# Ledger of designs, part 6: VH-VL binders against q8wwc4

Target 1, 195 residues: q8wwc4
Amino acid sequence: STEEKPQQHQKTKMIVLGFSNPINWVRTRIKAFLIWAYFDKEFSITEFSEGAKQAFAHVSKLLSQCKFDLLEELVAKEVLHALKEKVTSLPDNHKNALAANIDEIVFTSTGDISIYYDEKGRKFVNILMCFWYLTSANIPSETLRGASVFQVKLGNQNVETKQLLSASYEFQREFTQGVKPDWTIARIEHSKLLE
Key: E = the ipSAE of ESMFold2; O = the ipSAE of OpenDDE; V2 = 0.75 times the mean of E and O plus 0.25 times the DockQ between their complexes.

## First folded at step 1 (VH-VL)

Design u01 (framework fv_burosumab; at its last look DockQ between E and O 0.02; V2 from the best seeds 0.00; counts 0 for: pae E 18.1 > 2, placed apart)
Fold by ESMFold2-Fast, scan of step 1:
Structure u01 (fold): chain C 195 residues (1-195), chain A 118 residues (1-118), chain B 106 residues (1-106)
Amino acid sequence: as target 1 above (195 residues)
Amino acid sequence: QVQLVQSGAEVKKPGASVKVSCKASGYTFTSYYMHWVRQAPGQGLEWMGIINPSGGSTSNAQKFQGRVTMTRDTSTSTVYMELSSLRSEDTAVYYCARDYWEGYFDYWGQGTMVTVSS
Amino acid sequence: AIQLTQSPSSLSASVGDRVTITCRASQGISSYLVWYQQKPGKAPKLLIYDASSLESGVPSRFSGSGSGTDFTLTISSLQPEDFATYYCQQYDSYPTFGPGTKVDIK
């Protein structure tokens, strides 16, 4: 009809977390453009985001298993030193909650993209990636605060209840002449587990 | 109305340089990036580079590094693309195109045919 | 570099036909894909941006769809003025174009 607009309605009720901020989306688009236009023409924010998701799944699993030696090439040295102490001191159920399976990542968003020079003139790009993932780890509700833990029921024949957690990983690459073009994890935030 | 008007056709000898102009009108010249794209006869489109008309900063495709120079004149709302050391493979229609949203083009110039005779 | 391929390379269709052109990227590009129409001897004209958004002033018979690596441009009812070559272009990285699809009207 004339005023009828076709729309699709969800039949099953679902809790969705993770919202795109329109202002942040615009900023991310502009910064991604500046990176390929002026720093690295091969840079693709879409390819980077997919790679970051893979890195998150891999690194978070190694952290949960305290396999720190395998993280030396992926995580900045100072960050890894701090993580060793924090992660090792966590209860086993909290360690297990750090790990994200690739298939359990519900939502991924690109946070802040920073392009800057340090006091020595070295050029850096930092990209903050935010991940929301499901975990079956048994975490006491009183230990977790805020909106970082959610209860979700999946499917009709699979009535397993899972908790939804979020983590932010900051990836850094140095564009200074003579430096290897590798992305390194420069920060890991999980304020509810790694305070 | 937004218009991009380019200079006329050129015929050059191998080894020469060519400078193509693109005069913008109908919008704020310094508010949009401008790109250069070429098309060899009967072939597809190839990106050459980008210029910021405000600050004059440029960045060019690796294939054209050392041969292409992009400039602008804000007083005439004109961008320029100069290609040096011309080869027969440079025979193409050269387009200026206005950047609408960080990498795609809403308005194109009419094109400038550059023929490199051999 | 992100390579784009288009299928078919050329086609002939009658006025009123539904025409479908596909564009495939060598890697995921989300929705960072546009379609241009180029008529003989003319500059390209923007038709579709962000994979599916119709440019102002473009007839509604043109539509785009897809995300990731596979994209489609559809002309629901081909008109005589649609004789042209159609190009896809990605802008997830520095711009690269598909090889084009030539539409001839029989």
Scores: ipSAE 0.608, ipTM 0.847, lowest interface PAE 1.9, mean pLDDT 86
Fold by ESMFold2, look of step 2:
Structure u01 (fold): chain C 195 residues (1-195), chain A 118 residues (1-118), chain B 106 residues (1-106)
Amino acid sequence: as target 1 above (195 residues)
Amino acid sequence: QVQLVQSGAEVKKPGASVKVSCKASGYTFTSYYMHWVRQAPGQGLEWMGIINPSGGSTSNAQKFQGRVTMTRDTSTSTVYMELSSLRSEDTAVYYCARDYWEGYFDYWGQGTMVTVSS
Amino acid sequence: AIQLTQSPSSLSASVGDRVTITCRASQGISSYLVWYQQKPGKAPKLLIYDASSLESGVPSRFSGSGSGTDFTLTISSLQPEDFATYYCQQYDSYPTFGPGTKVDIK
């Protein structure tokens, strides 16, 4: 009979079941408090997560455009050298899928936080951030299983299909006295795109 | 009621290995780093290394590289320190210590005396 | 690595005396210094963290001060139970300890 719906215009956002392990979430909150209490009184996990989201959008865009010289102060040199080789060998549709628009990052979560010393006695904090984002890139679906497909209605009849992708960025900062207080990206993973 | 309970005293010959255990209770084991510190009789304190109980990663003092191995068992909330190729200079009390703030120690185990004699 | 020295190596004092012991770091460590008390046959006990903050349950006669390279532990009125060896420890990098200061009460 009838193909009629009460709702004519729609744009839906997805709610994803992220990989936020509940036990790890409690550990993450304790470690975030320790960073604030003892390392940086201006540290806030909420502010860090928002800044990390912005950094992810920026860095992922530069990666998709192969603008590696602009990444030299943001990404650890060993990681950047490995990324150059992997990214330049990708098909253009896979390169385009690396880029995440800030307004299409639908879920972020804090993964592992580690506080440790290296062999020289330098103090480090690593924070793993996980991002889930929508892309319009043309990617064969057989390589990105588990991704949800969303329809986006643009205008009256213009429909755009989007896929959901995930990425993990590990941020590192040295807290050793006398060292410039900068966060760098020490690990980058884009699921199925860079593996 | 935070407690760190260590295994009992040991007597070893030069060239042997020793494995000391430290069982934690009264707190969430994986939320705090654990260190090992030793003290020779009548001497000061000497840091040996640190373990992250969550993932098991370790960092050892340079003096002990290649001789010390630290492990943990999260199901029993226990940290282990194994020191190999023992020498008479390794005679000491070995402590586990909980890291609460940036590498200072709020709780210590009771200590395990390890005697290395010919 | 960051080396710590302590002065004096030992001292004798009477009950009621003000006792001051010092710890010097080989390079700046901000306020990342702790003081421990150790009695014979016992594990060390945390007294002071962050150079000057008193640990819970530690008597108020203990105080710490300093930043950078020079740090001081003060016992304002020495008590009989305060005879012990006192160690400083830095935590700006790998933990290192001072050689200790032995306090004898006569």
Scores: ipSAE 0.000, ipTM 0.436, lowest interface PAE 18.1, mean pLDDT 79
Fold by OpenDDE, look of step 2:
Structure u01 (fold): chain C 195 residues (1-195), chain A 118 residues (1-118), chain B 106 residues (1-106)
Amino acid sequence: as target 1 above (195 residues)
Amino acid sequence: QVQLVQSGAEVKKPGASVKVSCKASGYTFTSYYMHWVRQAPGQGLEWMGIINPSGGSTSNAQKFQGRVTMTRDTSTSTVYMELSSLRSEDTAVYYCARDYWEGYFDYWGQGTMVTVSS
Amino acid sequence: AIQLTQSPSSLSASVGDRVTITCRASQGISSYLVWYQQKPGKAPKLLIYDASSLESGVPSRFSGSGSGTDFTLTISSLQPEDFATYYCQQYDSYPTFGPGTKVDIK
């Protein structure tokens, strides 16, 4: 029985040189610090980021498939309603471009973290996550102003043309005693696809 | 120069309470979080808790919840840590440590030895 | 809680030797790791922050590397004053420490 050595998928690390504003990075770190210090000692920004990446992949696929019912527990109702209208009207190639596979995500960045209290004294944390992913969807270049086209050669495979897209998802959690400690998606933005 | 000067060694009986002080100087006292870390003899370092710059909020390790109280006096630039219901296992050197806004410690007090013995 | 382990627990080395200490986290912590040096009867001293950044005033013979779960502290040429215990500490979540590595003179 020749144990076929699992082909090491050479993950081509695309270095997306994102202009990380050092000031924003410091602010994000400080705010992350405040989260475990004041709200949840077990909070890990690294773990959160990984979870957010998985959530993005899952939610984006469901969006592309117009499976809005399956998103009701994950996405805020108001956001979902707006998305349903926008996504349903998209051409199929644009819908396909919404979907991000976990392996196609080349860069993840933490954006702004917001901590706020509502009028009832409830505590909330919002974390904006930004994702960059490669899509094989054939979107006319005219509609994707500024999208970078990359030729990706994976191993011995043929050169595939992929486009780099970005999406922003805002995650929200309520830190009120007795409330289920679940993160929900409070905002979804797909630049160039969902205007 | 930043300095953290702690109170002297303490000997306590089981069930008693101990209050350790940490006087800060050489920086803006109200701009930094302070942590408490302890070390049993011959053992490693253990995080106890954190107090915010104003002294109005604290977060303690679960192990010490209900037994540890951290306070600040802005007028004297002093942080206090009180540990109640002392046990023999609480015998350790207790350190105050200044937070560098991210959860690590750039300056430490000299430590306060607390011995709990019957 | 994020747990840290260190290897080795202790080592003996001579002046001039290259010393390497490893720290492993139970989960990914990005680069949110620091290294401390502690001498007997003294408080810990900060050496490295953000996994690889040298604290001001620390000799250049000290260096840190690593990301994710695996980290390394290296002393390129051990000096007499470097015999001490070294601790890693993560700050991705609430602070936790490694068990320490004692560096003794051979």
Scores: ipSAE 0.639, ipTM 0.855, lowest interface PAE 0.8, mean pLDDT 90
ESMFold2 (binder alone), look of step 2: mean pLDDT 93; pTM 0.941

Design u02 (framework fv_burosumab)
Fold by ESMFold2-Fast, scan of step 1:
Structure u02 (fold): chain C 195 residues (1-195), chain A 118 residues (1-118), chain B 106 residues (1-106)
Amino acid sequence: as target 1 above (195 residues)
Amino acid sequence: QVQLVQSGAEVKKPGASVKVSCKASGYTFTDYYMHWVRQAPGQGLEWMGIINPSGGDTSNAQKFQGRVTMTRDTSTSTVYMELSSLRSEDTAVYYCARELYYDSFDYWGQGTMVTVSS
Amino acid sequence: AIQLTQSPSSLSASVGDRVTITCRASQGISSYLVWYQQKPGKAPKLLIYDASSLESGVPSRFSGSGSGTDFTLTISSLQPEDFATYYCQQFDDYYTFGPGTKVDIK
């Protein structure tokens, strides 16, 4: 239930400006404007999206190789701890399917953007990025029910088979003055491989 | 250069009120929380409350409930702390302090001595 | 409210000495502890935040450690300018300061 505190114990409450509509271009631009207006005059959603795509390619490759020590500066500690156990238990073909080559990322979408202050005045922005990518990793069809499968044919022969997978990475940055302007991955979700 | 400059020393009678000011410069006033902390002669530090200079929202220590009022003026980049119904135990140096990351106080005012005497 | 205690209440040391000050919380506060230095007649100065992170511009001879209920501030080689009172502060449940530890010249 609701926790009741004396008024004098309340500081600035969290302000959330995110909505679940990743296809609404106008809404995304408004939220990008709010980040620019209130947090970072240099912020650009277009530049962020390109950087996030590169981060996804890099982080997913390190995860597939179980190089968790190299992810300590890029992924939140609690997230990395949970991922270490899940990823190391995956078969090699499933590990390989986690990795997205930047050339094989076919679509990126900006999901929810959350802008908030915690009770102590620290400023946070969370941006959810959704990536669709092709993989040549051989994963049994029962593992990927409902996934899109593409085949390249030459003279009635199958030359190459690729599967379309999606992953959602949540990026967080603290905009409090004096804090490094670094983005950290606060959530990784892969419905076919990590749940 | 960040500076917090406080108003001068005050001498008050018991039952009076005192209003201490703290003028900020060298940074964006509305980007940082401001705290008030006091220190009685020869004693340790005591937290009084916090104000959000942007929204004017405040949260005060329970000990000062009903007696302390914190306000700000964004046009002059100044925060104020008013303490009413003064008692001799309110004799102290009053500091304003800016909050940085991890609830640390990185810049402090020089302090304002408030003496309550009869 | 969370109470903080500091040990020792005061100590006397010589230049070059290693000084250790302890802060203990009445309940677990994770790493939510800050250390300040205060010289007579001056406002406090931030030394260490989040239990172990050294504030920019603070000499490397200062270090902090600990988590939960037990925290330590260490000065590896005491300098003349380090004679001061040191305070710990928690921020898990609002804000409380320890009673201070006075470091005097021997």
Scores: ipSAE 0.000, ipTM 0.446, lowest interface PAE 17.4, mean pLDDT 78

Design u03 (framework fv_burosumab)
Fold by ESMFold2-Fast, scan of step 1:
Structure u03 (fold): chain C 195 residues (1-195), chain A 117 residues (1-117), chain B 106 residues (1-106)
Amino acid sequence: as target 1 above (195 residues)
Amino acid sequence: QVQLVQSGAEVKKPGASVKVSCKASGYTFTSYYMHWVRQAPGQGLEWMGIINPSGGSTSNAQKFQGRVTMTRDTSTSTVYMELSSLRSEDTAVYYCARDSWLEFDYWGQGTMVTVSS
Amino acid sequence: AIQLTQSPSSLSASVGDRVTITCRASQDISSALVWYQQKPGKAPKLLIYDASSLESGVPSRFSGSGSGTDFTLTISSLQPEDFATYYCQQYYDYPTFGPGTKVDIK
């Protein structure tokens, strides 16, 4: 979403990683309107984005600590099974790099919004959220050569550097009458760490 | 096999009401919203409104407020559009069309409504 | 309300000709535009969505382009079955349609 302002750290030099295309921005606004108009009159894309940011910080920390049992209610089962094997095999420094502190999330963008029905008439909304965050985890410089990742230096701290990483989390909610209005994570992508 | 079948042509006098039906088949009726669009002879398309077949809620174009009523019957998978206080300028072909989030993917064959004295 | 204007209102072309139809919006609608084909006595059929995406089953000679306020529908090599009226529709707000462009084949 381009509605939310990028998070700004007074001491951190921000790097522009990209903007929502005008086409994507308009489609996001229209689909948010459709969710509001037909599914949930209390839905707000701004409030959703803030909640998604909190969920990302929480889930990413649990993943980095391999606490998969605590993720069973937050992440789709098939996604969690795939992540369990990939995350467990990562070196400790890469595991630490998965975790995003809420204060270190630099920018949040709303990607694709999908609204659909299945063969049984169940109603679903999927919202893709893209997060850019800073990490102090030591990731070898060699891993940067093949990825669109930037090292960010703090302006007033010459000896401290942080790596800027991105992750995409897809949130899904079922709007079928009588179903709990809970969001679950249906997809996690991290090209740097979870290929 | 998705199909929308509308009721037959109607001839009405000014001041009367007309109720057009649109029977859906080949998909889960309550899972897709339905639009009504009309077209006067020799003129373009004009959106009239939308109905949610699941809950029955509607949203109508401002120019038809107070004159158009959209309803549905889930047991027969049918939506209805009733237009009251008919005038000669209401003479048009009326279409139902299925909503596919941001596009109209299936259309009924149209119902000709003629308003004349 | 968002108003749509189409140009030309009508045209005549020969089989094999390249035909271009334009649609203009009264305000920026990004790519929130759909094109329909309507043959005489028939309901409209979806041709192009999201300004440039070809609907499944529609011949590749049809293409759409544009964003913002100016949009174009192109038929690269007109065929006899393309005789029809073409309508643009926006979905940036509640739906509105253009007045249509009638394509007559010589």
Scores: ipSAE 0.000, ipTM 0.449, lowest interface PAE 15.0, mean pLDDT 78

Design u04 (framework fv_burosumab)
Fold by ESMFold2-Fast, scan of step 1:
Structure u04 (fold): chain C 195 residues (1-195), chain A 118 residues (1-118), chain B 106 residues (1-106)
Amino acid sequence: as target 1 above (195 residues)
Amino acid sequence: QVQLVQSGAEVKKPGASVKVSCKASGYTFTSYWMHWVRQAPGQGLEWMGIINPYSGDTSNAQKFQGRVTMTRDTSTSTVYMELSSLRSEDTAVYYCAREGYYDAFDIWGQGTMVTVSS
Amino acid sequence: AIQLTQSPSSLSASVGDRVTITCRASQGISSYLVWYQQKPGKAPKLLIYDASSLESGVPSRFSGSGSGTDFTLTISSLQPEDFATYYCQQFDSYWTFGPGTKVDIK
């Protein structure tokens, strides 16, 4: 049979304005402005980033503890199902490394912002957030290839060795009328521990 | 109380048009998409189209493209579905339904029976 | 267009029985499936959304499961008020309803 199956995930992307500046921060501000102008007059990328950092700390801790039932309202169903299989199969030291304490998040960066319509005319915004955090979990060096190792001294001269890990969480919100106005996590990527 | 109240039964001749109304109450009318679904006697449910009550934008099933027109009136919190060039096969109960979270149709109108016969 | 099929097309069961209804999609739809109950002469009523989430106010004897192409609606202990036709609906690409499964309580 020469017939191709229908593409269910075909989406139409919006391009409203062009720009010539190649700097990522400019791209991010332009897309944040488009969200503000056309979808949500109260949207603030700064407030979003602060909330995303809190969400990362919370979600990563629940994942490390395999508390998947508590993630049903925070993570997209299909993503949560895939994560349950991946996380459950990890050794305990790898599970512990997934958890980012809010105090140990060293750097937060806003990645790509995608604005698009699907085949049904539903409106979506996806914001990729990248987090760098320190962990004391004892992970083999083979697993943490490319990770930075930091030695920190605590108040009583207790020396602690920590690894720097990164994780990327994609947050999605649907702006279609009648849809719950919540951000959900549509993708989790952890190159050293998950995907 | 959240509810959708539809207009009364209609009897039409082939070739005529019918306009069914659906009045919303108990919630913010412009915050939820509205769908139209029909059901022929003894048959299953068939999706017809969707309207955004805020913008007036519509999207219709291909089967009804060119025959169905959906509109709304924000001052009365009412959506309308007009079906033209009626055939006997259009005899059905027509429902309006509100789209809630996760595209689920959480509130339905009581239905409007449209009979097309000579 | 995504087609949905339901099995069985009809069934008869006694009060207290466990009833299972299946819905199959012609292609993968993730968890983007909804179940409705329609009693004779009435509009449909939402039972389950997102394949497995029970709508508020729906009795706990109803449950949904599945993902991808195969989905199941289960009624753990059938009651007289459950006489109805049950429809599945996908919302991954537009909106399509299954043909329905009629449940008759003897």
Scores: ipSAE 0.000, ipTM 0.460, lowest interface PAE 15.2, mean pLDDT 79

Design u05 (framework fv_burosumab)
Fold by ESMFold2-Fast, scan of step 1:
Structure u05 (fold): chain C 195 residues (1-195), chain A 120 residues (1-120), chain B 106 residues (1-106)
Amino acid sequence: as target 1 above (195 residues)
Amino acid sequence: QVQLVQSGAEVKKPGASVKVSCKASGYTFTSYYMHWVRQAPGQGLEWMGIINPSGGSTSNAQKFQGRVTMTRDTSTSTVYMELSSLRSEDTAVYYCARDLYEFWSGYDYWGQGTMVTVSS
Amino acid sequence: AIQLTQSPSSLSASVGDRVTITCRASQGISSALVWYQQKPGKAPKLLIYDASSLESGVPSRFSGSGSGTDFTLTISSLQPEDFATYYCQQYDSYYTFGPGTKVDIK
């Protein structure tokens, strides 16, 4: 078996979770280049990040409204089934806090990019995205231990108190030839709201 | 019961286009990928492409890029395969086939096939 | 593109015989291999997926084995209804069919 193919270099999983340091930026650029060079000549991490931000805003709103049927094409089946139980059990104010308005996303970070082959030889790219967003949901500070609290003026000295929350969404695309070129959400983490 | 029913035989001139339909019944149309496969007389099977009936996204074999278009109509549970710029080499039986739902590919139900003859 | 070869191209066997058909891939495809049966004038029928998983409703005399580049379809006791052409197909990179093996019943 002396075949030279992408699977030879990446035949095992290279999944890495969670990044918060700037060293990740260099690694992300290199992996984005590899995706462009070997998988998709039109791939751009900058365009992907913007699209991921839109997806996060949309998916988080549907989750907060328990519109799980509309998420079946966007979120992996196993992930969605687990989320149904967790989200449905949340109080309404916690559900509302899951929703991120696009204009309230204050910081977006690209975590690790994982390129791997599964046991059936299918080719995957997973991109972990971390979002920091403000919410006006009325959640007691003791429930969101460690969360930052901001006060925002609304012009006429009406003060709106907002809390800073973070969520991590992992996007997956299968690059096996003949498969649809769509991204799906393979993982959602929210340590402050989802257990 | 699951059933895939294809449109009838076609005879076309070189350079023409043909559009074959495949009507699905007996299952949730949007829950399974659909493939198109052809077979020239006396020859083997050749894969043409795949369509996701839910979103309408497609992926086609490199050999057919620019000539094949796959679409679907969710209101009638029908997928379509249009092949343009026909040549005599395109004479074949064209099949639609439903892919397995889970992690593996495998075409568990096939249409009866549509004979397309290209002759001058 | 991944190429598949099948051996033999054709064979003749008697009812009750053990028949073995081999499919070889030009590169490793893990277990991403499917076997189909096609009778004259009919659409193919799924027999085995994921190299060794028997499709529901397929007789237990059919079995598949192999991984990587070498795969085998076995019919343990050939029956008259098994007269057909058998195709392997890979789904690791695109979808490629083998050329087929024709099984004739003596």
Scores: ipSAE 0.000, ipTM 0.431, lowest interface PAE 20.0, mean pLDDT 78

Design u06 (framework fv_burosumab)
Fold by ESMFold2-Fast, scan of step 1:
Structure u06 (fold): chain C 195 residues (1-195), chain A 122 residues (1-122), chain B 106 residues (1-106)
Amino acid sequence: as target 1 above (195 residues)
Amino acid sequence: QVQLVQSGAEVKKPGASVKVSCKASGYTFTSYYMHWVRQAPGQGLEWMGIINPSGGSTSNAQKFQGRVTMTRDTSTSTVYMELSSLRSEDTAVYYCARDYSEGYLYDAFDIWGQGTMVTVSS
Amino acid sequence: AIQLTQSPSSLSASVGDRVTITCRASQGISSYLVWYQQKPGKAPKLLIYDASSLESGVPSRFSGSGSGTDFTLTISSLQPEDFATYYCQQLDSYYTFGPGTKVDIK
């Protein structure tokens, strides 16, 4: 649970109708400042978000190819064991839909940031990242109820249909002195493909 | 959907031990602390302890120190609470609850199990 | 250990009434106070966190206020489904629950 409790947040009255709301943006900036102030003077949420986007593209491709051995250093062991079972059972077209090309990631949103200490005094930060991406994988509408479908035209060639999917990846890092400063993926959620 | 499902009711004799289970689903089991809280019949809520499902480390309320053991099994997303040397005053409904922590800003027990009645009688 | 007291221990009210429940801590806990609702035979349900923040899905008739040692839960217009026991909890130093306030029909 949290050991130290700094200044309280206040909800803003401004609402933007889009993927990211202003309250979430403000909260993210304050939490990034707390990480910077208390744990890591080099931390930047902007740089983290760019790195997380790269990690998402890389990890999602490895998952789609069932290359679980290469994910052992990137994904928490417990999460990887669950994902291996779920992903392996997916049809090939669903496996292909898990993969996001870096250039097809339409929008990235920073969700909850959690900063906490365990009972042994280890320091953790968890950052939830939500990614919206386009896929050309052919998935039946009944399987992906509620998914958005877009038509993309490439020059004067035939129209290509793409589906807009979202995935949430939670990144965790231990800031305890002497521990390797690596981010590990502690949660992967994909409501359309992974239950 | 995020759910916590607990084991069924238990009847134990004084001096015995009881082990209650709580199975988590719908979220990453190792990303949130889990608490155990009990409630004697007609009484209020009493916090017993906390477990980190990731590392397995625990911290218990002073009243239960030495009698309570909390463990977890990551392969089944299940936490366990074992209470030894049972007395009649341990008769209660035992709840597991997830700790939603938003860093240094706030936390709360946002998801609760349905409860397990443990009756201690001779 | 931080102790919590609630007042009143029980109250009787009618549908449409404004109900106020107070929670007092034995020492300052800033805003690290949470309110739960519990109906007979059911697990507690989160209502309010960080003293005044309404949990998603909870009706707007519920509100919380206070800081330091004195906290209040208010139900602006009591509904039939609101008859329950309400508990406060501090999360500043470990986890302590108040003794509860039972809200019954008058």
Scores: ipSAE 0.000, ipTM 0.426, lowest interface PAE 19.9, mean pLDDT 80

